# VH-VL binders against Myotubularin-related protein 5 (SBF1): the designs that were tried, part 22

Target 1, 134 residues: Myotubularin-related protein 5 (SBF1), of Homo sapiens (Human) (o95248r204to337)
Amino acid sequence: SLPVSRCSVALLFRQLGITNVLSLFCAALTEHKVLFLSRSYQRLADACRGLLALLFPLRYSFTYVPILPAQLLEVLSTPTPFIIGVNAAFQAETQELLDVIVADLDGGTVTIPECVHIPPLPEPLQSQTHSVLS
Below, E stands for the ipSAE of ESMFold2; O stands for the ipSAE of OpenDDE; V2 stands for 0.75 times the mean of E and O plus 0.25 times the DockQ between their complexes.

## First folded at step 14 (VH-VL; framework fv_pimurutamab)

Design k3 (from k1 with light chain Y96W; at its last look DockQ between E and O 0.91; V2 from the best seeds 0.83)
Fold by ESMFold2, look of step 14:
Parts: structure tokens; C-alpha cells; sequence
Structure k3 (fold): chain C 134 residues (1-134), chain A 122 residues (1-122), chain B 107 residues (1-107)
């Protein structure tokens, strides 16, 4: 179990880079909506697991669906925070979501909508975290 | 002019290795996903794999252990490293460009190279 | 793995005739199907993407239709340069796959 969690966290940083992962971490802590996109179901599952592992020992109490089936895409429009993965084949259905942070695991980018503000970590902690993780 | 040009094909013994190159020109290579596709003589097309702009890869099921796709964005080049070659790997190898779409919406191959022939024979 | 079955394997027609090529997917791929033409000694050429969207510069006689599992490429009136092999390709699910091809040859 522990080796799987460490692999998922390492993979998340490799896929998105330190700055992007810290943004997702802060977003999850501040009750935002996080959407992962990838063509690979394995990458989706690993990324969701990695973000959840990074939150440990905090218990994530909102919607957590590493692989959202196509029949349930309406869940993305709910008003509650989430961590959700969606296959890239349904990317077009995600383009009208105004308050969802999108992490593209294949392209290696994180897009934060202009209307969403994510508080950064306090400067001493952010600098320490950056140097440790780089 | 947008182009892809493969090179590095040739005759190789079974069990050998070969590295194919694909040189890109006329577009911003680093923004695109690029694929390898092969075609055995007289046969259909077979997808080998892709490398994304972020550097991750996905492969066809039979190629994950023997083939490695890489890219060098500074050189506008895509590579296919093939190890433990078999007679069944004899084919024309194409590189193919997938048009850039936001957040990776899967697309078709709009640009193909001319192909390079790999022959695996004793 | 999604299997694409193209039929017929060979289509023998005369110039001016209408060609209808079929591609059937083993499971729904929505509209993530693309069509290519390949002439002897050449790389494939993209004709239609997303089932029905004509690629830039492709003659209007080429059209595509279908969704889900059943897809069709139509050439409304064959020209001499249209005698080639045609492949369908799905980009819905990894691994990406091609159909076996339909050879359109002169009768």
C-alpha cells in the first residue's frame, strides 16, 4: 500500500511539475473542484491517488471519483468540491465548466479559471516545500 | 512547409536493435503529440504508440517492453528505439502528427512522414 | 482493445460509380473515427475526421457518416485517382487501432 502511495505522489510531480502540484494541493485544501484529464485510465487513477496521498493525514470528505463513467458526467456541474478523473475522450463536455480547475496529465498543464482564486501556502512553507520537492 | 521525415531504417538481424528518427519542420514541434505507426509489407496499419508534449508515453500492448518512444524538442525530433527485433517487426515505420487540441482531445493524424523501411532478417 | 472491421475487403467499381465503405467498431467509439486514403508507395492521407468532418483540401465527393459503432465513407462519384486502399482509425480508447482496410479497385 505505502509503496503504491509513494509511486503515485512521485508520478504526479513528474507529470505536472512542482508548481502545478502545489496549486492542486492548495485547491483541494481550500474546497475547490479539481478535474484530471488523460487518455490513460491508469494515469487518472494514479493522479487522483497521488493527490489524496498528498493530503494525508487529512481525510478527504468530498466527492472523490478517480474514473468518472460517461453516464455520470453531470456530476461535474454539482456545487460541491470534488477530485474527479475523466477520460480525454470526453474533454469537450468539460469546456463549459466555469469553476473547475483542470489538470491535463498528458499535456502536463494545470488551468485555473480566472474566477477561481487559490490561496498560496504561507511563504516560509511554500519556499521550504519547493526546495524539498525540487 | 509542414513536414515529417523518418530515417534510420535498414537491415538488422533478429535480436538486434535499431533507433529510428523523425525530423519535424515547419511547425512548433513541442506543442504536438506525435505517434509511431507501422505497416508490414502488404498489410494494414498498426499503431505503436505516442509521446505527449509533456513527455509521457502510451504504447500498443505488444510494444511496451521492447520499444521506447522519446522526443527532443530542441532538435524537433521524435525517436523510436527498438530492441530484441523479430522477423514480425519487418515493416515501414511512419511518424504521424496529431493536431494540437486543448486538454488533449483525441484527434486524427493530419501529417505523416514518408516512412522508413526496417527489415529484420538473417 | 477496440476492433474495427472494414467491409468489403475489396470493392471493384468503375469511374463515376458511387463507393460505399463500411467500418464497424466492436464497441461504441462515439464519433472518434477517422478515414485515410493510401496509394501504393505512399503514406496515408487524412480524408475525414470525427466521422463526418472533411479535412482541409479534400474533394467534396468524399463524405463520412455514422456514430457509435457503424460508420460509412462514401465517394459520390469515383475519379481515376480514387482507386486506393482506405483505412478507418479510432482515437476513442487506447490502444488506438485501425481497420484492416478496403481496397477500391477498377473493375
Amino acid sequence: as target 1 above (134 residues)
Amino acid sequence: EVQLVESGGGLVQPGGSLRLSCAASGFTFSNYYVHWVRQAPGKGLEWLGVIYSGGNTDYGNEFTSRFTISRDNAKNSLYLQMNSLRAEDTAVYYCAREPYTKWGRPDAFDIWGQGTMVTVSS
Amino acid sequence: EIVLTQSPATLSLSPGERATLSCRASQSIRSYIHWYQQKPGQAPRLLIKYASQSFSGIPARFSGSGSGTDFTLTISSLEPEDFAVYYCHQSYSLPWTFGGGTKVEIK
Scores: ipSAE 0.743, ipTM 0.876, lowest interface PAE 1.1, mean pLDDT 90
Fold by OpenDDE, look of step 14:
Structure k3 (fold): chain C 134 residues (1-134), chain A 122 residues (1-122), chain B 107 residues (1-107)
Amino acid sequence: as target 1 above (134 residues)
Amino acid sequence: EVQLVESGGGLVQPGGSLRLSCAASGFTFSNYYVHWVRQAPGKGLEWLGVIYSGGNTDYGNEFTSRFTISRDNAKNSLYLQMNSLRAEDTAVYYCAREPYTKWGRPDAFDIWGQGTMVTVSS
Amino acid sequence: EIVLTQSPATLSLSPGERATLSCRASQSIRSYIHWYQQKPGQAPRLLIKYASQSFSGIPARFSGSGSGTDFTLTISSLEPEDFAVYYCHQSYSLPWTFGGGTKVEIK
């Protein structure tokens, strides 16, 4: 991976923690909808880049929009998987979304809806990954 | 009772440095966003920066290179490190709490400290 | 950055009168406007959040309205303790910004 991608991955782990990042990784890998929220457009861009980098060498083929314009918030209602960043000021428009995993970069939290089931990494890969990244 | 108390203000020469502190009681900083806001004598309010519950920070463009916000969770305290101080930095400095809403929807500042006065003068 | 313009700069009124304070944003900020009261020697106090939501403990005579770019703080009947400086604040986009303030003074 490129040096820039390494930095973005490291930053993502620092911002959300190992457990949350692995959840997002598995979510993206299993074609779930991932939404990043932040007041910083830079953080949105970096987070999306970081998650994309984690998927390497797999190429993400679904909707990828690091910074979604306010005019296109309806895109979040798409039935297809996506990795999208949205300014936190528009989080109200996301409240009706019941099948979207939301990562709050500012708060450092990931919210997984009850109807969304993300498969965990198989053991011992889960434990090994956690130990290596710790 | 919920309270913020600033300290560390005083007289400093131009080019000097100063670290302000903000101590919280009645609540935990890590559950909130906390901002620094200053007010020059006889002037309005100016936003300096914020530290989010996750630990990230944002600053006004004019302060990014000189000011740093940090937090000590163990002491339930917030800090503003100010370097290369200028005369125009003379002001009362406030820390202010922003409640954390779901997914970080921006909110108002509901609790303010009493402020601490910083005077930059030769 | 988003510029908030408050008007008038000074409002001279008598107790019992209605006060109307304006805050205009340089661009749409939806309802991400908040109002603070500041008395001499004191820290600001939150009055209204999100344009029209009264903060806890705030007297009913204070109300806010508006959306987009034009916002108003209204004091229906001024009390002696209401003479102070009032600031609007936007939290729509970084950096956060404040208006220049409106001083409500006794006539």
Scores: ipSAE 0.876, ipTM 0.940, lowest interface PAE 0.5, mean pLDDT 94
ESMFold2 (binder alone), look of step 14: mean pLDDT 92; pTM 0.948

Design k4 (from j5 with heavy chain T101V; at its last look DockQ between E and O 0.87; V2 from the best seeds 0.81)
Fold by OpenDDE, look of step 14:
Structure k4 (fold): chain C 134 residues (1-134), chain A 122 residues (1-122), chain B 107 residues (1-107)
Amino acid sequence: as target 1 above (134 residues)
Amino acid sequence: EVQLVESGGGLVQPGGSLRLSCAASGFTFSNYYVHWVRQAPGKGLEWLGVIYSGGNTDYGNEFTSRFTISRDNAKNSLYLQMNSLRAEDTAVYYCAREPYVKWGRPDAFDIWGQGTMVTVSS
Amino acid sequence: EIVLTQSPATLSLSPGERATLSCRASQSIGSYIHWYQQKPGQAPRLLIKYASQSFSGIPARFSGSGSGTDFTLTISSLEPEDFAVYYCHQSYSLPYTFGGGTKVEIK
């Protein structure tokens, strides 16, 4: 499980970049809603696994659904924190979500709504993390 | 003017390899998704794979082991590496642009190259 | 994979006539259908995106409709330059797939 987790974390950094991954990490830690979008189900699964691995040794106790079925898109309207993966074909159903952080794995972008405030890693931890991961 | 131009096609023997190129002008590849689509003589269109703006790729199941899509941002060019070519790979190969919209909602292919002909024959 | 079935395979009509082309998906794909025109020796050209949205520069005589599994491309009045092969394409799920095409030929 450890090797797989390391690979998933590395892949996540390659796909989204250090800054974005750290933002997602802080978002998850501060109980924000994180949504992954991709046309690849494998990419969704890997990304969710990667983010979960970054939270170790903390156990993520909120909603975790690496691949959300199209029939359950209403789950995205839940008031509780979550880490959820959704096929990009259903991104239109996510546009009304004003408090969800969206990570586009295919495009390599992370969108943080204006109403969502993610605390940054404190210095010098942020700088050190960038240095080590670069 | 926005344009895609394929090159690299030609005659190759079965089992051989070939690398096709797709050069973009008037736009930057990294801002778009780009697909490879082929068309056998007298037949329909077949999707081969895609490279996303983030650099990831996806392929048709039958092409994953033999075909590789890559991009050179400095040259604003796309490539299709084809290995272990077969007679049934004979076709015109197109690169086609897909506009990238927020969060990557799938879109149509709005710009196509003229295509390059690949003939696999002994 | 999602299979797109186009019908008819060949449509023989005269200029000025109405052309109706069908594309059926093996499963529901919402509106993730796109239509292309291809003339001999040329690359495909985008006509309609998302089932009913006309692409820029496309004549008004071209229109698309449908949702779910059944889609239609309509040419209200055929012009001589409209005789070509038309393909539908789904972008709902990987791998992306095309229909077999409908050839609109002159009667």
Scores: ipSAE 0.851, ipTM 0.935, lowest interface PAE 0.5, mean pLDDT 94
Fold by ESMFold2, look of step 14:
Structure k4 (fold): chain C 134 residues (1-134), chain A 122 residues (1-122), chain B 107 residues (1-107)
Amino acid sequence: as target 1 above (134 residues)
Amino acid sequence: EVQLVESGGGLVQPGGSLRLSCAASGFTFSNYYVHWVRQAPGKGLEWLGVIYSGGNTDYGNEFTSRFTISRDNAKNSLYLQMNSLRAEDTAVYYCAREPYVKWGRPDAFDIWGQGTMVTVSS
Amino acid sequence: EIVLTQSPATLSLSPGERATLSCRASQSIGSYIHWYQQKPGQAPRLLIKYASQSFSGIPARFSGSGSGTDFTLTISSLEPEDFAVYYCHQSYSLPYTFGGGTKVEIK
């Protein structure tokens, strides 16, 4: 019934809440590093798609890897912005990343490192309407 | 004392439904991940699913359609709704606590309830 | 689904003897293996987590070892209260799974 992009956006808001999602949206717009963590590969994929859908009509041009395999965790140390998902079982390898915004989809939290500043921005143009699901 | 107490078990006919409860005391339940695990008589342990502090759930592959885990944070309680029960669902049902480690690193189950017996029989 | 195979199914020993319990995973799971003890009529009790980390309050005679696919629980000198069933549990990947158990019984 619901379009897939709207479902992913709705799920993201339900998992993290409005304040956290807007922080991630602003972080992606201002070229920051966003890491999603979950034990569920489906939740990782949905969250990454949801954040990407919020950026429409802007095109995301940086590293986008919804499910990063454990063997490639070194990608998280690159200097470029990204939107990446990693399984929570591998998060011990991510604990030294000082400039990465971490969205814990299972815990329902977003952690912004103290050294990272997300400027408040006017809401960008979006063709999607905010949906309310029961 | 940190405790988990299951309740709501009993005798149910095949095809029936039952809701189990898990009451937590001595800790803030909503800050932990809590699992349901069952054990058929004379058999091993079988993981059923988990509810996370963020409210999402995950289930064992065969339980996705028939069992639903929910919580009521105000009552410090967890629930397992079981539908379309079968004889093979006869088991002791445990709730088990997983400590929250930074950003949800998977951990062991450090506190278990005493279990509640569900018998599915004609 | 990751299968955990415990062996032997039954281990018959006397008090004072050393017990060695095996758990083999169907794929590499790092150290995401945990061990529980279950006495008759009781809930499981956590002994060892992350392959080798003793849980708080567990007697020193219980130890764990291994990494990857092969894991061992060792009870250095069996006490009367140690005759129970022991389960391994993996938390590496959903769905989480338990081994079939090893019953440690009096010879």
Scores: ipSAE 0.723, ipTM 0.864, lowest interface PAE 1.0, mean pLDDT 88
ESMFold2 (binder alone), look of step 14: mean pLDDT 92; pTM 0.947

Design ko1 (from j5 with heavy chain Y33S Y52S W103S; at its last look DockQ between E and O 0.81; V2 from the best seeds 0.00; counts 0 for: sugar tag NYS H31, pae E 7.4 > 2)
Fold by ESMFold2, look of step 14:
Structure ko1 (fold): chain C 134 residues (1-134), chain A 122 residues (1-122), chain B 107 residues (1-107)
Amino acid sequence: as target 1 above (134 residues)
Amino acid sequence: EVQLVESGGGLVQPGGSLRLSCAASGFTFSNYSVHWVRQAPGKGLEWLGVISSGGNTDYGNEFTSRFTISRDNAKNSLYLQMNSLRAEDTAVYYCAREPYTKSGRPDAFDIWGQGTMVTVSS
Amino acid sequence: EIVLTQSPATLSLSPGERATLSCRASQSIGSYIHWYQQKPGQAPRLLIKYASQSFSGIPARFSGSGSGTDFTLTISSLEPEDFAVYYCHQSYSLPYTFGGGTKVEIK
C-alpha cells in the first residue's frame, strides 16, 4: 500500500542520499541493471521496494528479485534489465559484472560502471521525487 | 599506531542512562564499520551492534529499544547511548573495528579497544 | 539468530600438547567464521578469519579449518602464552554472534 511505499522510499533516501537515489531512479527508468548489496535482508527488501515505489505509476516489467539466494547468483549475468538484491557475503561475485550499477546500502554508495551512461532526470519526474521527500 | 579507546563507563543505578565514547586514531575512521561488543563478568562476548561507514546501524535483537549507536566522523568518535539500564547490562564494553577490504565482504574485528566497565547496581 | 556452540567448555592440557577446539553453527554460514583469543583483563585478539585464514603476525601453530556448520581451531603445540579463552564469531548474517568460548587451561 501507499503508506508502506512511503516508508520504504524514506529509508532509501536515508541509506544512499538524494544524489544516489536519483541516479538509481534514472537507471531504472532507462532499463539498466541495478544491484543492491547489504548485510541486512531487511535493508535489501526495503531498498528494492523503495525503488519500485519511486517508479509508480510505471509498472516495472523486468527481473525483480529483492533477495537473490546464493544458488541463483547466475541470474546476475542475464542480458536483460533487473532490480536485484544480494547479501554482501557474496559481493565478490559481483565485481566481475561490468554492466551492473551497484548500490552498497551499508556503505551508502552507488557505483556506476564507466561504460554505463544514465541520462539526467526529466524536470516533471524530478518534481514528483521531491514531493515524496517533503 | 592504530587505536580505539573507550571511555564513559562507571556506576549507575537501575533505570539510569549512560553514554559511552570510543575515540579512534591512526586510521581514516570514516571508511570503517565500527562495532560495540560487551562481556559480563565471567561470561562470554556479546555483539551489541554496528554503525557502518555510511551511517546505517544494526543491533542485536535485545538492544534495539534501549541502545543507540552513533558516530561523529569529524571527531573520529563512536558512541553508545544506553537507556533504561538493568543489572544485566553490567559488563565491560568494547569497541571494535571491522577492516576495510577491497572485496567489501563482512570481515572479522582486527582492532579492539581496552574496554570500559559499566556497573549497574542498586 | 545463528547460534554458535563451542565445545568443550574447558580444555585442560599441558604445554606441548595439541589443542582442538570446536565451533558448530546452527545453520550453514559458509566460511564466515572468525577466531579470537582473550587473556584475563585484556581485549580479544584476532587469530583466524574466514575459517582458515591466519591473521597477520599470528604464530603458525594456530590453524583453522571447516566450512558450512562445523569449524575447528587447532593449536599444534601449546606454548605457555596460549592458555586463554577462545571465541568463534560469525559475520554471515545479522545479528552477529559469538560462541560461548573454550577455556584452555594448564592441567
Scores: ipSAE 0.042, ipTM 0.710, lowest interface PAE 7.4, mean pLDDT 87
Fold by OpenDDE, look of step 14:
Structure ko1 (fold): chain C 134 residues (1-134), chain A 122 residues (1-122), chain B 107 residues (1-107)
Amino acid sequence: as target 1 above (134 residues)
Amino acid sequence: EVQLVESGGGLVQPGGSLRLSCAASGFTFSNYSVHWVRQAPGKGLEWLGVISSGGNTDYGNEFTSRFTISRDNAKNSLYLQMNSLRAEDTAVYYCAREPYTKSGRPDAFDIWGQGTMVTVSS
Amino acid sequence: EIVLTQSPATLSLSPGERATLSCRASQSIGSYIHWYQQKPGQAPRLLIKYASQSFSGIPARFSGSGSGTDFTLTISSLEPEDFAVYYCHQSYSLPYTFGGGTKVEIK
């Protein structure tokens, strides 16, 4: 499982960049809602696995759904934290969510709503992380 | 004017390699997803793969091992590297632009090149 | 992958007649279906996107309808320049796929 996790983490950094991945990491740690979007189900699965791996050895105890069925999009309106992957075909529906961080895996972007405040990594940990991963 | 122009097609022997190019004008590739689509003589359209605005690539199942899509932002060009070519790869190869809507919705192929013909024959 | 089945394979009609083309998806894709027209020796051109939205510059005689799995392209009154092959395409999920095409030919 360790090699697979390493690959998933590396892939996540490649897809979203260091800054975005660290934001998602901090978001997950501070019990925010994280949504991954992609037209590739494999990419969704890998991204969710990657973020989960970054949280190790902490156990993620909230809702974790790498591939959310289209019929369950209402789950995204839940008040509880989550890490969820959704087909990017439903991106328009996700834009109405006011408190969900949305990571577009295909476009390589992360959108953080104005009402969501993610604490940054403490310095010099943030700078060092950037330096090491660059 | 917005335009896509394919080049690099020609005659190649089975087992050979060929690199196709797609040059964009009037727009920047990095703002779009760009796709390769081919059409065998007298046949329908077949999707080969895509490179997204973020640089991610995806391929049709039968092309992952032989075809590689890449992009040069400085040249505003798209490429399709084809290896181990077979007779059944004979086709006109198109590049096509797929924009994103304001909501990020995957759009349709709104701009197509004229295509470049690839013939694989001994 | 999502399979798109177009019917009929060939449609023989006369100018002025109504053309109805069908595209069926192997699973529900909402409205993520697009229609293209291709004339001999030319690249495809976009006609309808998202099942029913006419693309810019497309004549009003072209229209699309449907959702889920069943989609229709309609040409209300065929013009001579409308005789071509028409393809449906899904952008719902990767890999993208095309229908087999419907050839609209002159009777």
Scores: ipSAE 0.631, ipTM 0.885, lowest interface PAE 0.8, mean pLDDT 94
ESMFold2 (binder alone), look of step 14: mean pLDDT 93; pTM 0.953

## First folded at step 15 (VH-VL; framework fv_pimurutamab)

Design m1 (from k1 with heavy chain K102R; at its last look DockQ between E and O 0.87; V2 from the best seeds 0.81)
Fold by OpenDDE, look of step 15:
Structure m1 (fold): chain C 134 residues (1-134), chain A 122 residues (1-122), chain B 107 residues (1-107)
Amino acid sequence: as target 1 above (134 residues)
Amino acid sequence: EVQLVESGGGLVQPGGSLRLSCAASGFTFSNYYVHWVRQAPGKGLEWLGVIYSGGNTDYGNEFTSRFTISRDNAKNSLYLQMNSLRAEDTAVYYCAREPYTRWGRPDAFDIWGQGTMVTVSS
Amino acid sequence: EIVLTQSPATLSLSPGERATLSCRASQSIRSYIHWYQQKPGQAPRLLIKYASQSFSGIPARFSGSGSGTDFTLTISSLEPEDFAVYYCHQSYSLPYTFGGGTKVEIK
């Protein structure tokens, strides 16, 4: 429902900040790989839901797995775009992710690899968004 | 010197509230995860909760409704708000530092405070 | 939650002897186990992290091994200052948990 989506979006902004969330939003729109990491499965689910909600009314048509089982970590090597959540304890078992944007929900950080270029939101949309959410 | 110092412990009646403090020196909390761990007299260690560098928190299931962890970056201090205290909450309460590793990979607690004693008794 | 079972509860040894402490997890925790030493009236001190990595400043006589569910802390030759309680700790999944501890006491 709309209320649930609003809560998820608001939570995502609180956890990662406006700049990071907008980066993830643009990343998802431009068909990049987005990985959420957290020790909390609830945070993973909420974050993925939040990002998906931001894409409304567009339907995300690529791989979407809010909580990836440890047995399926190989999925992260897929060449196609995805929004995936993984428990932070499993990161040691993952291969080096050279083209994946990593959002650490616990640390509140987003890491964009050097080879990944996310286009910024067009002005004045970016500035307006910052102003409204600040 | 890197150090954690707990304070705020004391005697409190059942049903009462108490806020413990953990002051860090030699490092900045925002670069670390910080945990609360308690130890009842003559018993083992019990994990209470954690505050991550991003400000999020997680708790043991039995503490979620009564305990709250918060941080004051300006004071480089951590807090444990305890409500509805019970006799079984009597323990030494430690704050412990966890180094932040790449993307928050779980790590050990490398620095501990000396603890502060909380006694819940009528 | 993941339960850590330490054995034995008490280990009585003499200085110079080898101490072997066990920690068993109720499920696989990979190598996300850590060992702490605690002396009376003191806070725990980190000894070993990730099952086998010695923490900075820890004497070489302390070592850790194991993976999955079975882990061991070994003190090759006990020094007088090593008589204490030792706890294992898992950071594999929330909530984090500790073992019940092993008391290493002087025989």
Scores: ipSAE 0.882, ipTM 0.944, lowest interface PAE 0.5, mean pLDDT 94
Fold by ESMFold2, look of step 15:
Structure m1 (fold): chain C 134 residues (1-134), chain A 122 residues (1-122), chain B 107 residues (1-107)
Amino acid sequence: as target 1 above (134 residues)
Amino acid sequence: EVQLVESGGGLVQPGGSLRLSCAASGFTFSNYYVHWVRQAPGKGLEWLGVIYSGGNTDYGNEFTSRFTISRDNAKNSLYLQMNSLRAEDTAVYYCAREPYTRWGRPDAFDIWGQGTMVTVSS
Amino acid sequence: EIVLTQSPATLSLSPGERATLSCRASQSIRSYIHWYQQKPGQAPRLLIKYASQSFSGIPARFSGSGSGTDFTLTISSLEPEDFAVYYCHQSYSLPYTFGGGTKVEIK
């Protein structure tokens, strides 16, 4: 529903800031692997919903698991794109993933691996988006 | 030297409010996760909540409606705002640091302040 | 919420004796258990983290171990400064919790 979607989008921007959220948006559009980490299951769910809401009206067709259970961490090694949330208690199993973009919702950072290139938005659109969302 | 120093404790009547401060020195607290923990007289330790380096907070179930953790990066300090205080909130209040690591594996509390006493009584 | 149950509540021993303190979690917490010492009028002091990892500067007589839900702090030979209250703490799942404490006192 629309009120929940707006709340999740607003939370995502508050947690990561405009620049980081735009990076995640571009990463999802260009079929990259996005991993959210947090100690809070609710923050994981909200962040995944927020990113999906930003993609609307595009339908996300790859692996989408807002809360990945510890028993299924091998899914992170799949060669296909994903949007996945993992609790920070299990982050040690994620440190060897070389092509995964990591959004740390608690630290407020997004780490893009050196081997991953995410095309930027065209400059007029990026500037306009920053001014509107600021 | 890495230190945490709490202040702002005192006597408060039931229903009142009080703001505790935790001043950090020897490290930049906004790059670390800092917790509030309390201990009622003669009782054990009780976790109240945490503020993360990214600015988000989490609280113990009993405290989400009455207590708020915030920070002031310019003063290298954080605060615990306590509202609607009750007699059972009488305790020593500690701030405690969790060691900084990339992506924040949940760790122990390596640095504790000396505590500040809050007494809620008529 | 994960409940940590410490036993015994009080352990009465003499200097030189071995102390064995138990902490039991209500569910598996992997290795996310930590141990603290608290002396009267002082803040807690970190001893052991992640079940068995000694914190910097902690005497070798303090050691931790555990399997599954059961964790142990051992003090191999009690010294006079070791008579204190000991707490376990889990950082596996929010909200974080402490055990009720074990008081180690002079017999």
Scores: ipSAE 0.701, ipTM 0.864, lowest interface PAE 1.1, mean pLDDT 88
ESMFold2 (binder alone), look of step 15: mean pLDDT 91; pTM 0.943

